# VH-VL binders against Jasmonate-induced protein homolog: the designs that were tried, part 13

Target 1, 185 residues: Jasmonate-induced protein homolog, of Atriplex canescens (Fourwing saltbush) (Calligonum canescens) (p42764)
Amino acid sequence: MASTQAMGMTEQQKKSVDEMVEKATNMGVNVQAQNSAVVSMINQTNVSMTFNENHNWSGSVVGTGYPKSIPTKQSRQFIHQGDAKDGSQGAVVYYGSNANGEPCGWLLAWCAPTNVTPTKPNRVYVDCGAQSKFDTISWDTIKAKLDVGPATTNFTDVDTETTIAAGVTSTGSFASVGAAFGLST
Below, E stands for the ipSAE of ESMFold2; O stands for the ipSAE of OpenDDE; V2 stands for 0.75 times the mean of E and O plus 0.25 times the DockQ between their complexes.

## First folded at step 6 (VH-VL)

Design k23 (from i11 with heavy chain R102S F103W E105D; framework fv_iluzanebart; at its last look DockQ between E and O 0.04; V2 from the best seeds 0.00; counts 0 for: pae O 9.9 > 2, placed apart)
Fold by ESMFold2-Fast, scan of step 6:
Formats: sequence, structure tokens, C-alpha cells
Structure k23 (fold): chain C 185 residues (1-185), chain A 123 residues (1-123), chain B 107 residues (1-107)
Amino acid sequence: as target 1 above (185 residues)
Amino acid sequence: EVQLVQSGAEVKKPGESLKISCKGSGYSFASYWIGWVRQMPGKGLEWMGIIYPDDSDTRYSPSFQGQVTISADKSISTAYLQWSSLKASDTAMYFCARHKGSWGDLSYGMDVWGQGTLVTVSS
Amino acid sequence: EIVMTQSPATLSVSPGERATLSCRASQSVSSNLAWFQQKPGQAPRLLIYGASTRATGIPARFSGSGSGTEFTLTISSLQPEDFAVYYCQQYNEWPLTFGQGTKVDIK
């Protein structure tokens, strides 16, 4: 039965993304990150997730790098130092499994420009589904999609029953990115 | 000239299937998201979903997921909106629109629209 | 989903007068807000994006302002061709959502 109003992220997804954005903000203030994205991810699946790959359009990860694992129901953070001209623009892919034990992937891409303008806003692009979806990634295609993207988004892959939600906000010195990798079951 | 041209008006009965089209020209069709917007008679605009023609990445407004199918054929620069079984409540004007991004672009948002396809479902 | 609320539902103004249209978002959309004009029998036309940036070919009499949750579209010195329905639309979050529209009618 269809609703007369459009739906976005669930209450739970919004809360999770907001909590992750807050964690990113707190981490960024402490490390004095500037012209960068501070990223916080929570694993809301039933198993640990493992880092698979990343891509940089602008900038690079710093410190201890990308978390190699995100245990079930826990969060992990990283800092991506922005390029002076174009800021922080990157993506990460984590692998795990769905409720049926099938191999799945979650992709988070973000764009946090050095100077936010009407044609260069903060953006995110997310995708999830079967692990095979991420065997060969066209990073040019992801970038083209990211460039149109909203500041807050979610996606549910019906076939695998996986979900992903993410948001980005500016703090004045850096951008805070929050993401929730999950299941729809 | 950048433009989107939609198929003509349709008059259908409840239970019938329907597929309407939106053809782009004057730009690299496969490289821009195409969205669909519904406008019921005398009502406002409702965003239904979006497709990236190059890889057929499709995103639905939750209100429309399962109600319609959005697809595209990049070889003929055409996007489609499809119903398996029409209802009287599907009576509306349907618009397609190109979604333009930044980082090399001069504008942002839904900058080019089709003329609309009127779908009337009655019994 | 983000709910967009426009006011008033109808504005009755005379040619040459100033029209001010309001749009409120149920949560912050930053400056990720667009305004569209729709005339009877026509597709919507993009007027403003980024809350205040005029789209290509849009006359200077159209101006937008606001950020966060409160936005305004102003039409100075209304022309006969400006009588239409105006919609605000947020693109801060997908799904994209529109306001109900404000109809600008001749007085």
C-alpha cells in the first residue's frame, strides 16, 4: 500500500548517521584536521566487515589508514586529508555478509570540497549488494554519480537485503562523514 | 541543443501494462542521471526515482519502489518508466528530467525536462 | 523524508508588484534548494538552485534567499508571463522532495 509522502532514511538510519557524523566531528576537532574529511562508519550487520579497497580522486588517507576490520555493531573512523585545490574526495569498499551468509559489499564515496559553493557542495554516494557487484569498479562512473549526489542518502538492495546510509556536513575546518552499513532484515 | 522528448499520451484500463519513454539528444546521455516526476491532476510534483543510463544504476523513492520499473537503453539514448498493472490512481502527467552535477559543470540540478506524458487510467 | 511546506497557497498580485514566496523544510537542507516555475500545460522550469543562484536565462527580477530551513523566492516587478505555480525542491537528501506549490494569480 503506497504512502502519499516520499520516504527517505528510516528513523534508525538517521540516528545512526547522525551519531557517526558526531563521532567524526569529535575526532576531527581533537586532531585539528583541516581541509579534510573525517569519516566514521558503523557496522550494523551480524558479522565483521573487512576493508577491500579504496579510491582517491583528491587527497589521501592519513594516520593509521583505513580500518582493516569493523566488528559487528561497532564503529571505526579514519581521516582523509584533503588536497588544497579540490579537498577530500574518496571512496571505500568493505566486504561482509548478509543475513543468509552470502558475500556482500558496501561502498561509500564522499566529496568534501575545499570551498563549498552551490555547484561544489558536500556530497555522498552509496551502494551495496552482492560482493560480485564490486569485482570491477568504474571509478569514473562512481565520480560522475557522486558529483550529482545529495549531502545525505541511503540505498537498500532488495536482492541481498543490505542497506547503507550516509551523510556529510561541514564544521568550518573539515567535513564530517557518517555512514551506517547494515541489513534490511 | 540539449533536449528530452517523451512519448505521447496514453489512455489505458486498470490492469493493463504500459511503458513510456524519454529520449535525450544533444548531450552524452549515458553520463547523466535521468529522473522521473509524477504530477497527479491538480496536484504538485512527486519525485519517483532516477537511473544512470551507463550502468543502469536505479534508485527509487520508497513510495514508488515496487510500483513502477525504471530502465534505460543507452544505445538509443532512451529511458523508460513501466507499469506491470495500471491502477486508476496512476492517472497523472509524468515528466522525465536530466540531473546535472558540478565539478566542470556550469549549473546544478534538474535543468532539462521532457514535455511530459499524460497517462489516463479509467474504467 | 524531508517535508517541504510552501506559503501562501495562493498569491494574488498585480503586474508590477513584488511577490514574495516562502518555503520551509522540516529539517536543515543547507543551501541545497531549488525553485521551479510551472505554467499550465508545461513542464517545470528551473529558476534558482543553491538557494540563491539563478539558472541560465532566468531574468534578474527572480531572486532567492535563505539557508537551513527557511527560504524565500522574490519576484520584483511581476510581469504578465510570471503568473504560474512555483515549487521549491530540496536536494540535500534523496528522495528529492517538492513543496505543494504557490499559485501566483493576477489580482
Scores: ipSAE 0.743, ipTM 0.879, lowest interface PAE 1.3, mean pLDDT 90
Fold by ESMFold2, look of step 7:
Structure k23 (fold): chain C 185 residues (1-185), chain A 123 residues (1-123), chain B 107 residues (1-107)
Amino acid sequence: as target 1 above (185 residues)
Amino acid sequence: EVQLVQSGAEVKKPGESLKISCKGSGYSFASYWIGWVRQMPGKGLEWMGIIYPDDSDTRYSPSFQGQVTISADKSISTAYLQWSSLKASDTAMYFCARHKGSWGDLSYGMDVWGQGTLVTVSS
Amino acid sequence: EIVMTQSPATLSVSPGERATLSCRASQSVSSNLAWFQQKPGQAPRLLIYGASTRATGIPARFSGSGSGTEFTLTISSLQPEDFAVYYCQQYNEWPLTFGQGTKVDIK
């Protein structure tokens, strides 16, 4: 009966993802975003996170680029402008540490089609764990997983006790992506 | 022809281990999520979890986390469902299914299913 | 988890008649909803995805509708081969979840 490490989103994760989607929506409305993914990420770990890398399958970041860091308990945003044909599809990796001070990574990938249809839904893929997991990334593999993924999901790495949750939804002419980078308690 | 072929029926006693298999053919096995579904006698369908065979990325339903092991060997196009210690309540039909869909595909969903493996656990 | 609730549990209907099956989600799943058919002793078969899109090879008498939390599968003129159990499944959020099924019986 003493259940542990569930793979489904906790109530707190769902709240955090919803708040980040709201932040992304507000930003997208304020700048009148079109055919874009507006991405909001919150760092719920105990240390600052640093940007490691990105990947683009369709579209590109606009403005000042990807946040170089995300301070503990703070959120950061960016806008990823989609291509006319295939919308916004990309990924980011951030590094930080777990509760034991071990180096860890968090990966967020999204697919925000120009027009959502039954065969082109909004999708996310998430992963986290030891930093070494992200030393060599097969972006073709990530894309294949993303393409059949859900609109909202989470993952918890039992070995490092890291967790990540994310969701994507359409808001008029753009998509709002919210993500929470954290530790399992 | 795209197929998923599962291993044969099993009759086991409580406490025994078991590993059942699901072999794919006619498509690029490693590049599609493959899931496991339990159907208890006279009951509905329960999603257990999925695996991406290329890198063994595995995700479980909370009800099955820690209760079974899902694994794959892409070199022989085979996914596995495994118990370390069977219970009588594990008596069920187990299906594997391919999850098809890529960005821009004309079809989507759990489109190809194995024939099922009946597991009976009784003393 | 998103709980999927189907109604009715059993639907008795004569061949050639119309069957309407309902599926409700405990929270919005947008249009990320699939329907499956399962006959005794067989694996499930995908009928509908995206709430309303027929899978390849599925006859036009099967149609789906709905979005958000309420969905319907309609079989416009039941054939003898259509007497089976039907399951809805949401794929908006992991873990994936099925409804408990609706059995469509001959009567």
Scores: ipSAE 0.450, ipTM 0.818, lowest interface PAE 3.6, mean pLDDT 90
Fold by OpenDDE, look of step 7:
Structure k23 (fold): chain C 185 residues (1-185), chain A 123 residues (1-123), chain B 107 residues (1-107)
Amino acid sequence: as target 1 above (185 residues)
Amino acid sequence: EVQLVQSGAEVKKPGESLKISCKGSGYSFASYWIGWVRQMPGKGLEWMGIIYPDDSDTRYSPSFQGQVTISADKSISTAYLQWSSLKASDTAMYFCARHKGSWGDLSYGMDVWGQGTLVTVSS
Amino acid sequence: EIVMTQSPATLSVSPGERATLSCRASQSVSSNLAWFQQKPGQAPRLLIYGASTRATGIPARFSGSGSGTEFTLTISSLQPEDFAVYYCQQYNEWPLTFGQGTKVDIK
């Protein structure tokens, strides 16, 4: 019973994240999303994922809001509009199941400062595992982890054999966030 | 106005190749999936496949995988469906449709349809 | 693939009456279900998406309900222009799949 964030992102994960970042980037071209994060998520599990909850440290979702579901093998997108001071900082949790049908959750958090600098970089934090893990989320804890998070990250929960990878990059006037929700098997 | 306009009816012989088109207008073509649907005479709708023009992500129904090629040229807002070698059984009406979503996903269904392209394949 | 099964194959209804069409999925499609109407010689028209949301311009007499594997399209009071073939479609997973259709004709 172990989980790891130390494992490097697989080539497949990198590819998926890059593709999602690209989708987010292209999406941003078509919308006025200054000081925002454009987020693209792909569900690589075998079942649909359902929106559970979100948290806003700075900014809020716009447009049609958070996707209510992410069908299997499909991607969904949303725009999180940041504020002028602290940019876009938020998190979203989706529920689904692993290969064995066990209820699982995936958490994506992002930080896209208004002005990206070496001391204020784009950051992501990810988590996944048994759904019960997300029954009560300490958003302060998540925030603390996000604050020191890298621009790209991944996590695999060994017990549920779930995995998640994400990346964030600045493109123009907005941040592009890509995430891949998946299974480790 | 958002619309999809398909190329005209085709009369072909078995073994011939064919490429029909679906041109979108009135919206950001690259940002929405374009699906193809077959309807044989007097029959129901059959989902063939779909393409996201922006990155050319293409998905096929297993029944049509390897039987047709779906492509798109986002520079001219056009999607294509093509056969390398037609069969008599390919005789059908073919529809293209925009699968609307939130910023390019499928959340809002196939909300805009082309008028259809009738393909007749006979000796 | 997910098999979509519609029932009945044909539904005969008088004008002004309620029409109820069923669509069943072989496995859960959540709410990623759409209904289409097709009249002879025309392209299909989107009626409902997300299982229960009417598309733009669709009359209020059309309503969709259900989630998971069982779905229903209801026409509260059938109008002359409503006689057509209706299809359900899931877009929860690849490949997308249509039901075989229900023909609504005049009784």
Scores: ipSAE 0.008, ipTM 0.579, lowest interface PAE 9.9, mean pLDDT 91
ESMFold2 (binder alone), look of step 7: mean pLDDT 91; pTM 0.928

Design k24 (framework fv_iluzanebart)
Fold by ESMFold2-Fast, scan of step 6:
Structure k24 (fold): chain C 185 residues (1-185), chain A 124 residues (1-124), chain B 107 residues (1-107)
Amino acid sequence: as target 1 above (185 residues)
Amino acid sequence: EVQLVQSGAEVKKPGESLKISCKGSGYSFASYWIGWVRQMPGKGLEWMGIIYPDDSDTRYSPSFQGQVTISADKSISTAYLQWSSLKASDTAMYFCARHVGDYGELPYYGMDVWGQGTLVTVSS
Amino acid sequence: EIVMTQSPATLSVSPGERATLSCRASQSVSSNLAWFQQKPGQAPRLLIYGASTRATGIPARFSGSGSGTEFTLTISSLQPEDFAVYYCQQYNEWPLTFGQGTKVDIK
């Protein structure tokens, strides 16, 4: 029946994830055959957020790709289909603004292995802050942090008053990743 | 040999500032998170926060956000825990520990190597 | 945050006897659970990680079991050097959280 959703997802996000999985399955995407991540992002800021970039360590986005924008107070979803050996491991960066209108960024990285075990768990890493923080991303450094990351985390950047929370949960080959991009004010 | 060596015991008065240290050796210091753990006299362990020395990315437990500052200098393989104004309630043993993603036969995403501890006593 | 609860608070057993320590998580931590030993005046020492895997150099008399929310540390034949406080710790979610500890007395 319903997949277990990442901790902190709203009921609307859970419904949207389930609808995305059904739509993808009807289009011939086999979400169950590999450890794929269904990612839901909610924009809790006061303005629309715009996709800036992604990085793939294993797997790739399918279907319509990464949402180009996430309107204020709405959620958007995508499916990242894992490869057979290493599963779904990737990252996305969205840009927006804080309460003062200053340019800010939010980064979500996830790891959903093909076979989730105690030795190969689901992981997330998050970061947020000034947009300039993300102009010189070291993807190797992000990967190193992700590899020791928890299944659920949150972070607040005091200087910009931005927040990000994320979690990943799964059984078998389907991983649900939730993220909230927000403000601390 | 992988080691974390902490600075010596401190005796301070309320309102004073303090910065204690944790020096790593025997591994690539900049590439592993370093966490700080508080143990109040006769009490258990409390995770305070963590820093990635290569880029000084810091994460705090909600209970310690704004109460302390965690920093690192990767050029000398040293992490720091700092108070701007000590309180008597800061009296505790403070441990640093290395955070790893792979230890021995199975991945372990937690603290494998610990410093010996720094006793901080704050009294008037 | 995930709350870790240990029982009993204090356990007194004779040398050579089996000691069983319990740890409960307020929500599932899968197998992402570690056990630490702390002897008086010393830093904690990692004993078990992944709920059941012994850390390097840890004697075979220490074993861990459990998954989800219920975990057990067993010391099959307690030795005098096992006098210590034992802490469970979850690493499934940040912030990392510890149980309050179980003190093992050899008596």
Scores: ipSAE 0.174, ipTM 0.741, lowest interface PAE 5.9, mean pLDDT 87

Design k28 (from i01 with heavy chain G54D S103E, light chain N32Y; framework fv_iluzanebart)
Fold by ESMFold2-Fast, scan of step 6:
Structure k28 (fold): chain C 185 residues (1-185), chain A 121 residues (1-121), chain B 107 residues (1-107)
Amino acid sequence: as target 1 above (185 residues)
Amino acid sequence: EVQLVQSGAEVKKPGESLKISCKGSGYSFTNYWIGWVRQMPGKGLEWMGIIYPDDSDTRYSPSFQGQVTISADKSISTAYLQWSSLKASDTAMYFCARHGYSEGWYYFDYWGQGTLVTVSS
Amino acid sequence: EIVMTQSPATLSVSPGERATLSCRASQSVSSYLAWFQQKPGQAPRLLIYGASTRATGIPARFSGSGSGTEFTLTISSLQPEDFAVYYCQQYNNWPLTFGQGTKVDIK
């Protein structure tokens, strides 16, 4: 039986998530405690994207860590192991370029509680735009917005013509977080 | 008490610019999203977009992206909805609403009284 | 975007009768659904959030139920002040979306 993946994931992303979970399990990482998030990011831009920054409110990245780069039109995954009380709550920022070659950034934040209930739901927050937007990040402000955020979201920055979409859902074993970093052109 | 107070009714001609306001009081204005909702005469409610005043993070409904500009001035606890060039089809009642949070739930909890915008030649 | 469909468009009932209003989402919104009441010339008033939780000050005759894609608002023993238009709204997915409304009218 295939695991339920975050909404909007491609078939290739779903296969890559399954492979990541299998490899991590073989390396001793426990992703079945329902306190971990498996995050898949697809780069829909025209150039490679590079990891810039992360933040942890609850839990930490495990295994091979954050992908250092995401090649154009490809996906990369990571596992973020949550703590028993609050689960997996984190954020990542990747840098790249828009259609005009201008430096841009994409930010994904997620909240995947250990025990998802109606009052403690899965949430995502996204942002994108000029790279300078991410020179100084107020993680407190992002957390405040994430805490009241939806399970799926999208955003388009008109000035840079960049887009980002994300969603989070529980699979019964882990939280599946999917994000697409893209251009509006 | 929590209160959202909107600016008064406007009568405009096509092509004119307009900026209407929504002033929050009785709560920490910078810590809640403020949404804008359009209601055309005799029609239902349409979500236009939402802004977080602390950092002016603005999200638009796809059908309103590029049609209007949402902004906020946190120093005076006021959110704005702006048109660069009005059309007759912009004739509607416009509401602002706070995106509240209570006991783990989030939703639009408090609403302004509405601003009627009439655009006619 | 999630499409919210309400039925019926108009519900004609007499005072004291029970009204049942339906709201369907084009895909699951879990329990992240609110119901609003709007009277002519007034702003919408929040009635229910989380599909079934009554907002502060809302009379017990209003109740909500459902989850996923099918939701119901029930008004038991309609009072004269309850004749209004009712809207459902999902807040599980951004952009936020409203149903087209159900008008509860006097028979």
Scores: ipSAE 0.439, ipTM 0.803, lowest interface PAE 3.4, mean pLDDT 88

Design n01 (framework fv_axatilimab)
Fold by ESMFold2-Fast, scan of step 6:
Structure n01 (fold): chain C 185 residues (1-185), chain A 125 residues (1-125), chain B 107 residues (1-107)
Amino acid sequence: as target 1 above (185 residues)
Amino acid sequence: EVTLKESGPALVKPTQTLTLTCTFSGFSLRTSGVGVGWIRQPPGKALEWLANIYWDDDKYYNPSLKNRLTISKDTSKNQVVLTMTNMDPVDTATYYCAHSLGYDYVWGSDAFDIWGQGTMVTVSS
Amino acid sequence: DIQMTQSPSSLSASVGDRVTITCLASQGISNSLAWYQQKPGKAPKLLIYAASRLESGVPSRFSGSGSGTDYTLTISSLQPEDFATYYCQQYYDTPFTFGGGTKVEIK
């Protein structure tokens, strides 16, 4: 299995996260809290991706919210501030198209607990495929899968030839979550 | 202090192309998260967004204006230029440029926090 | 496109009154909403962004609230300098769209 470093953020995404943290700090936001997650998503598809929905199990997005679009071959970031008890636990769904122009979706879920321990680890869960797969999402089912998920993961949907990879790591100050939304061709 | 000022012709004839320049100070379009937009307001009517340009040269246009708009930046001159083709009397309006922290920027918004004074453009023969 | 319906189109009020202006989006906009004040012959001035965050230098009598599709601007105690036209704007998706405006006039 690939390491968290290999499955996590690209170097360009890490730079973007650093810039976001610096700007947030200058605005008086405490990103040093271990219950925050800084999420970076890269669109490795051939078309722009559009935000469809989110879900919060604990915590909430800060600032202007989730990026409304992720242009092709670019990354976008957001900060999700966790609550004191359970930390940052949330999910996002973006829509786009596969190589054949068929509508597809990508789902990223993460868990960054306030106090990371072996029994309360950082976790991610990912899914992708036809857009219709995400028309009605069972968030309870996603939560159950996230709760036993690894810190790094990937998934390929053979039918649509879509791929998603993600990882989460604690930095001491906050959790970094990286995801790549892509195509297997 | 952030300031913006619009310049361009006060009068244009129908079918001509309008070119407006926004000259700014107190910020740089090289700075991550920064954007500049153009908004117009016909006399006695509501505000209408036209276009935005960002630090990374990403550009957004109001699709209702059907390929009439071009936005560009010259970071060395601290200028953003809007071009609008095939002017019509209905395009008579005050045109504003404004600063924003940027589209999809978590700690910013495409709320326009600092506006230029506006420049009136009248389209008539 | 996201349509922004602002109400009322105009209202008459007295100094000291509580004024509420509503903005309705045709779809959910995730708090990506700004409120502006415009006085005759002047550029708009940002009052509130992200639905509820007061812009620096704006008096505390102004507040924003709401979520999803329904948002409100409240002026808790109207002052003489508050007679103006107010606009909401969504920036959730392009094209960015403005409400039709609410003119707050002296009674």
Scores: ipSAE 0.006, ipTM 0.485, lowest interface PAE 11.5, mean pLDDT 84

Design n02 (from a02 with heavy chain S104D F108E, light chain S93D; framework fv_axatilimab)
Fold by ESMFold2-Fast, scan of step 6:
Structure n02 (fold): chain C 185 residues (1-185), chain A 123 residues (1-123), chain B 107 residues (1-107)
Amino acid sequence: as target 1 above (185 residues)
Amino acid sequence: EVTLKESGPALVKPTQTLTLTCTFSGFSLSTSGMGVGWIRQPPGKALEWLANIDWDDDKYYNPSLKNRLTISKDTSKNQVVLTMTNMDPVDTATYYCARIPGYDSGWEYFDYWGQGTMVTVSS
Amino acid sequence: DIQMTQSPSSLSASVGDRVTITCLASQSISSYLAWYQQKPGKAPKLLIYAASSLQSGVPSRFSGSGSGTDYTLTISSLQPEDFATYYCQQSYDTPYTFGGGTKVEIK
């Protein structure tokens, strides 16, 4: 068995990540060092969120795939298997609604390199706001922002009153990524 | 406890439309990650997957039968309905509905099954 | 479609025997495999999901293993209630497909 630690994750999210790692191991997925990212997302909004799209810079989702929905006040997990050269680098976008019922989106991007160094650390980048913000995504722009991103971050879009927080940390066997998709109200 | 039960006609004539209802208890299709599928088994033959519906009203069909199949749900009644058009004697089978607990986790398997309902297609 | 081939189609065994049933996929299915038990005139019952995860309430004598294209179901010490037909099923790609079944019958 493996224990997981991730900045910003709830105790229930940490338990869910442990369960996901156990299930992936049972499926024959070799979860090792920065080659894999185990991602946990919690929906702190008042409605269910729906998967919209993903992007891979290196690696790809494995096992159970991207959760199609994240119910209100619940968490869902996925595993992203990195490649040997660049590790796990990807992004997901989920859609939902703000407190006023307006369509909104939340974007999480992460970088878990195969070899973590001070100059190539674990990184996250987040964004949220009106759903229309994500109608046309420049993945090159997102990648540029991710490449200089911190290991822990948050963002609030004042216009839609949406918020997102995320963090990434190494567990010795894999990178643990936690994100909270929420409202500022 | 989780239970599912199929209902519908035992005998259908060729070219007619079959309508089957799955009534369940012990879970809700308003719960994220929950789905219900339909599977059939002709006498003495392998199981064949037909269609799935999940809590978000997403619908999945066996491509070989997609033009003949419609799946729908009534969450308030705890029911899932399968409609199959243009029935043929080769469609004679036991029809099962079954629960899928892991749709939102990406794992799709059938953890609880109804008892099955035998549908015979003959003139 | 992904073809699932089970071996053997039938086998004869005695109570206490170790029984192994194999399931071969026509392409890699990344452990998206379930095993079901079906007794005559009854609905299938889930035993194993995700190739090796034991369903709650299923006796520990049942176990699943394998990866890629090759999977096995093992019954470590066959009991009288285990005489049944066993099916594998992949959910890696649509349509979901089932194996042809393995009938475990008494010697």
Scores: ipSAE 0.005, ipTM 0.486, lowest interface PAE 13.2, mean pLDDT 85

Design n03 (framework fv_axatilimab)
Fold by ESMFold2-Fast, scan of step 6:
Structure n03 (fold): chain C 185 residues (1-185), chain A 123 residues (1-123), chain B 107 residues (1-107)
Amino acid sequence: as target 1 above (185 residues)
Amino acid sequence: EVTLKESGPALVKPTQTLTLTCTFSGFSLSTSGVGVGWIRQPPGKALEWLANIYWDDDKYYNPSLKNRLTISKDTSKNQVVLTMTNMDPVDTATYYCAHEGYSSGWYDYFDYWGQGTMVTVSS
Amino acid sequence: DIQMTQSPSSLSASVGDRVTITCLASQSISTYLAWYQQKPGKAPKLLIYAASSLQSGVPSRFSGSGSGTDYTLTISSLQPEDFATYYCQQSYSTPFTFGGGTKVEIK
């Protein structure tokens, strides 16, 4: 069963998502509702990345929580369970380094509404660059950008040569969110 | 510049094992996110995906070819090898290897292809 | 497995014509669709990925659109070098599957 209903993920990430969903279901977590987001992040940088912060507009992380680190060239997953009214809407920021060893950050925000419609679609917003860019985050500004964002996006910060790509789609059971934190060099 | 080239026998007898080698340049299979696939095309017919191998040595096979396929890589030699057992005349096709891109918006697609190698299975 | 149904199987058109090729997936593939051009005796060439993104070096007369299960490749003004067979391919799940191909013949 290499086939999954995940969007924007590598084959390895799709396997990891399937394993996490099965493990969470066995622990009593309800991931079958479309208001839950299963998020997979792959670190395509040359160093380990560390969790810096999160923000919740709707819903909350469940299970073992946000991965504390993402080793170089590996993926990590988490489940963000949505609320009945607005679904899963959140953001995470991870810190790492670029090819020159300069401190950098990667931000992923997603919106997986409880009831996906043309006016309330799945959305992502991404940003990356120097770590100082994330010293003070305006979550209201991020939310405004997310609210009109696409289901699939990418961004390259030319100054730090960092990249981020992400996508979100409904699988019929949950929203699948995939992200790659990377370098353009 | 990315280039790929297939090599292997042009003629195979029924029941024999086919071994094809893809030699490439312009990218490395040690680079995260990179994959190489094998696709075949019988004369006058559509393309059929066979197998992919990725930077982390993860392997995927077309289940319709049940245990006949093995894909492997030698990252230091820039080579990917496909082995197909128990060849049959219906396996006569042009076999292609291709680079799989995914950094652009996270979509898996074959952006660079080898020229293809024709394999005829006949007694 | 996701079945990709491509139509028409063949068409003939004149230089300058607008050509439309359709690809239908048996389930939603969330824009995980690529289009390839194959000229006689040659390997396929990527034209479009992510349903609508034009590959570098491909002429702007080629465009892709669609979502869910329904996807379209359009050639806005057919040129002599566009004689080829065109294939769609889904990458939403393995096994990756291709359409049956559309042969475009220039009159």
Scores: ipSAE 0.006, ipTM 0.477, lowest interface PAE 14.4, mean pLDDT 85

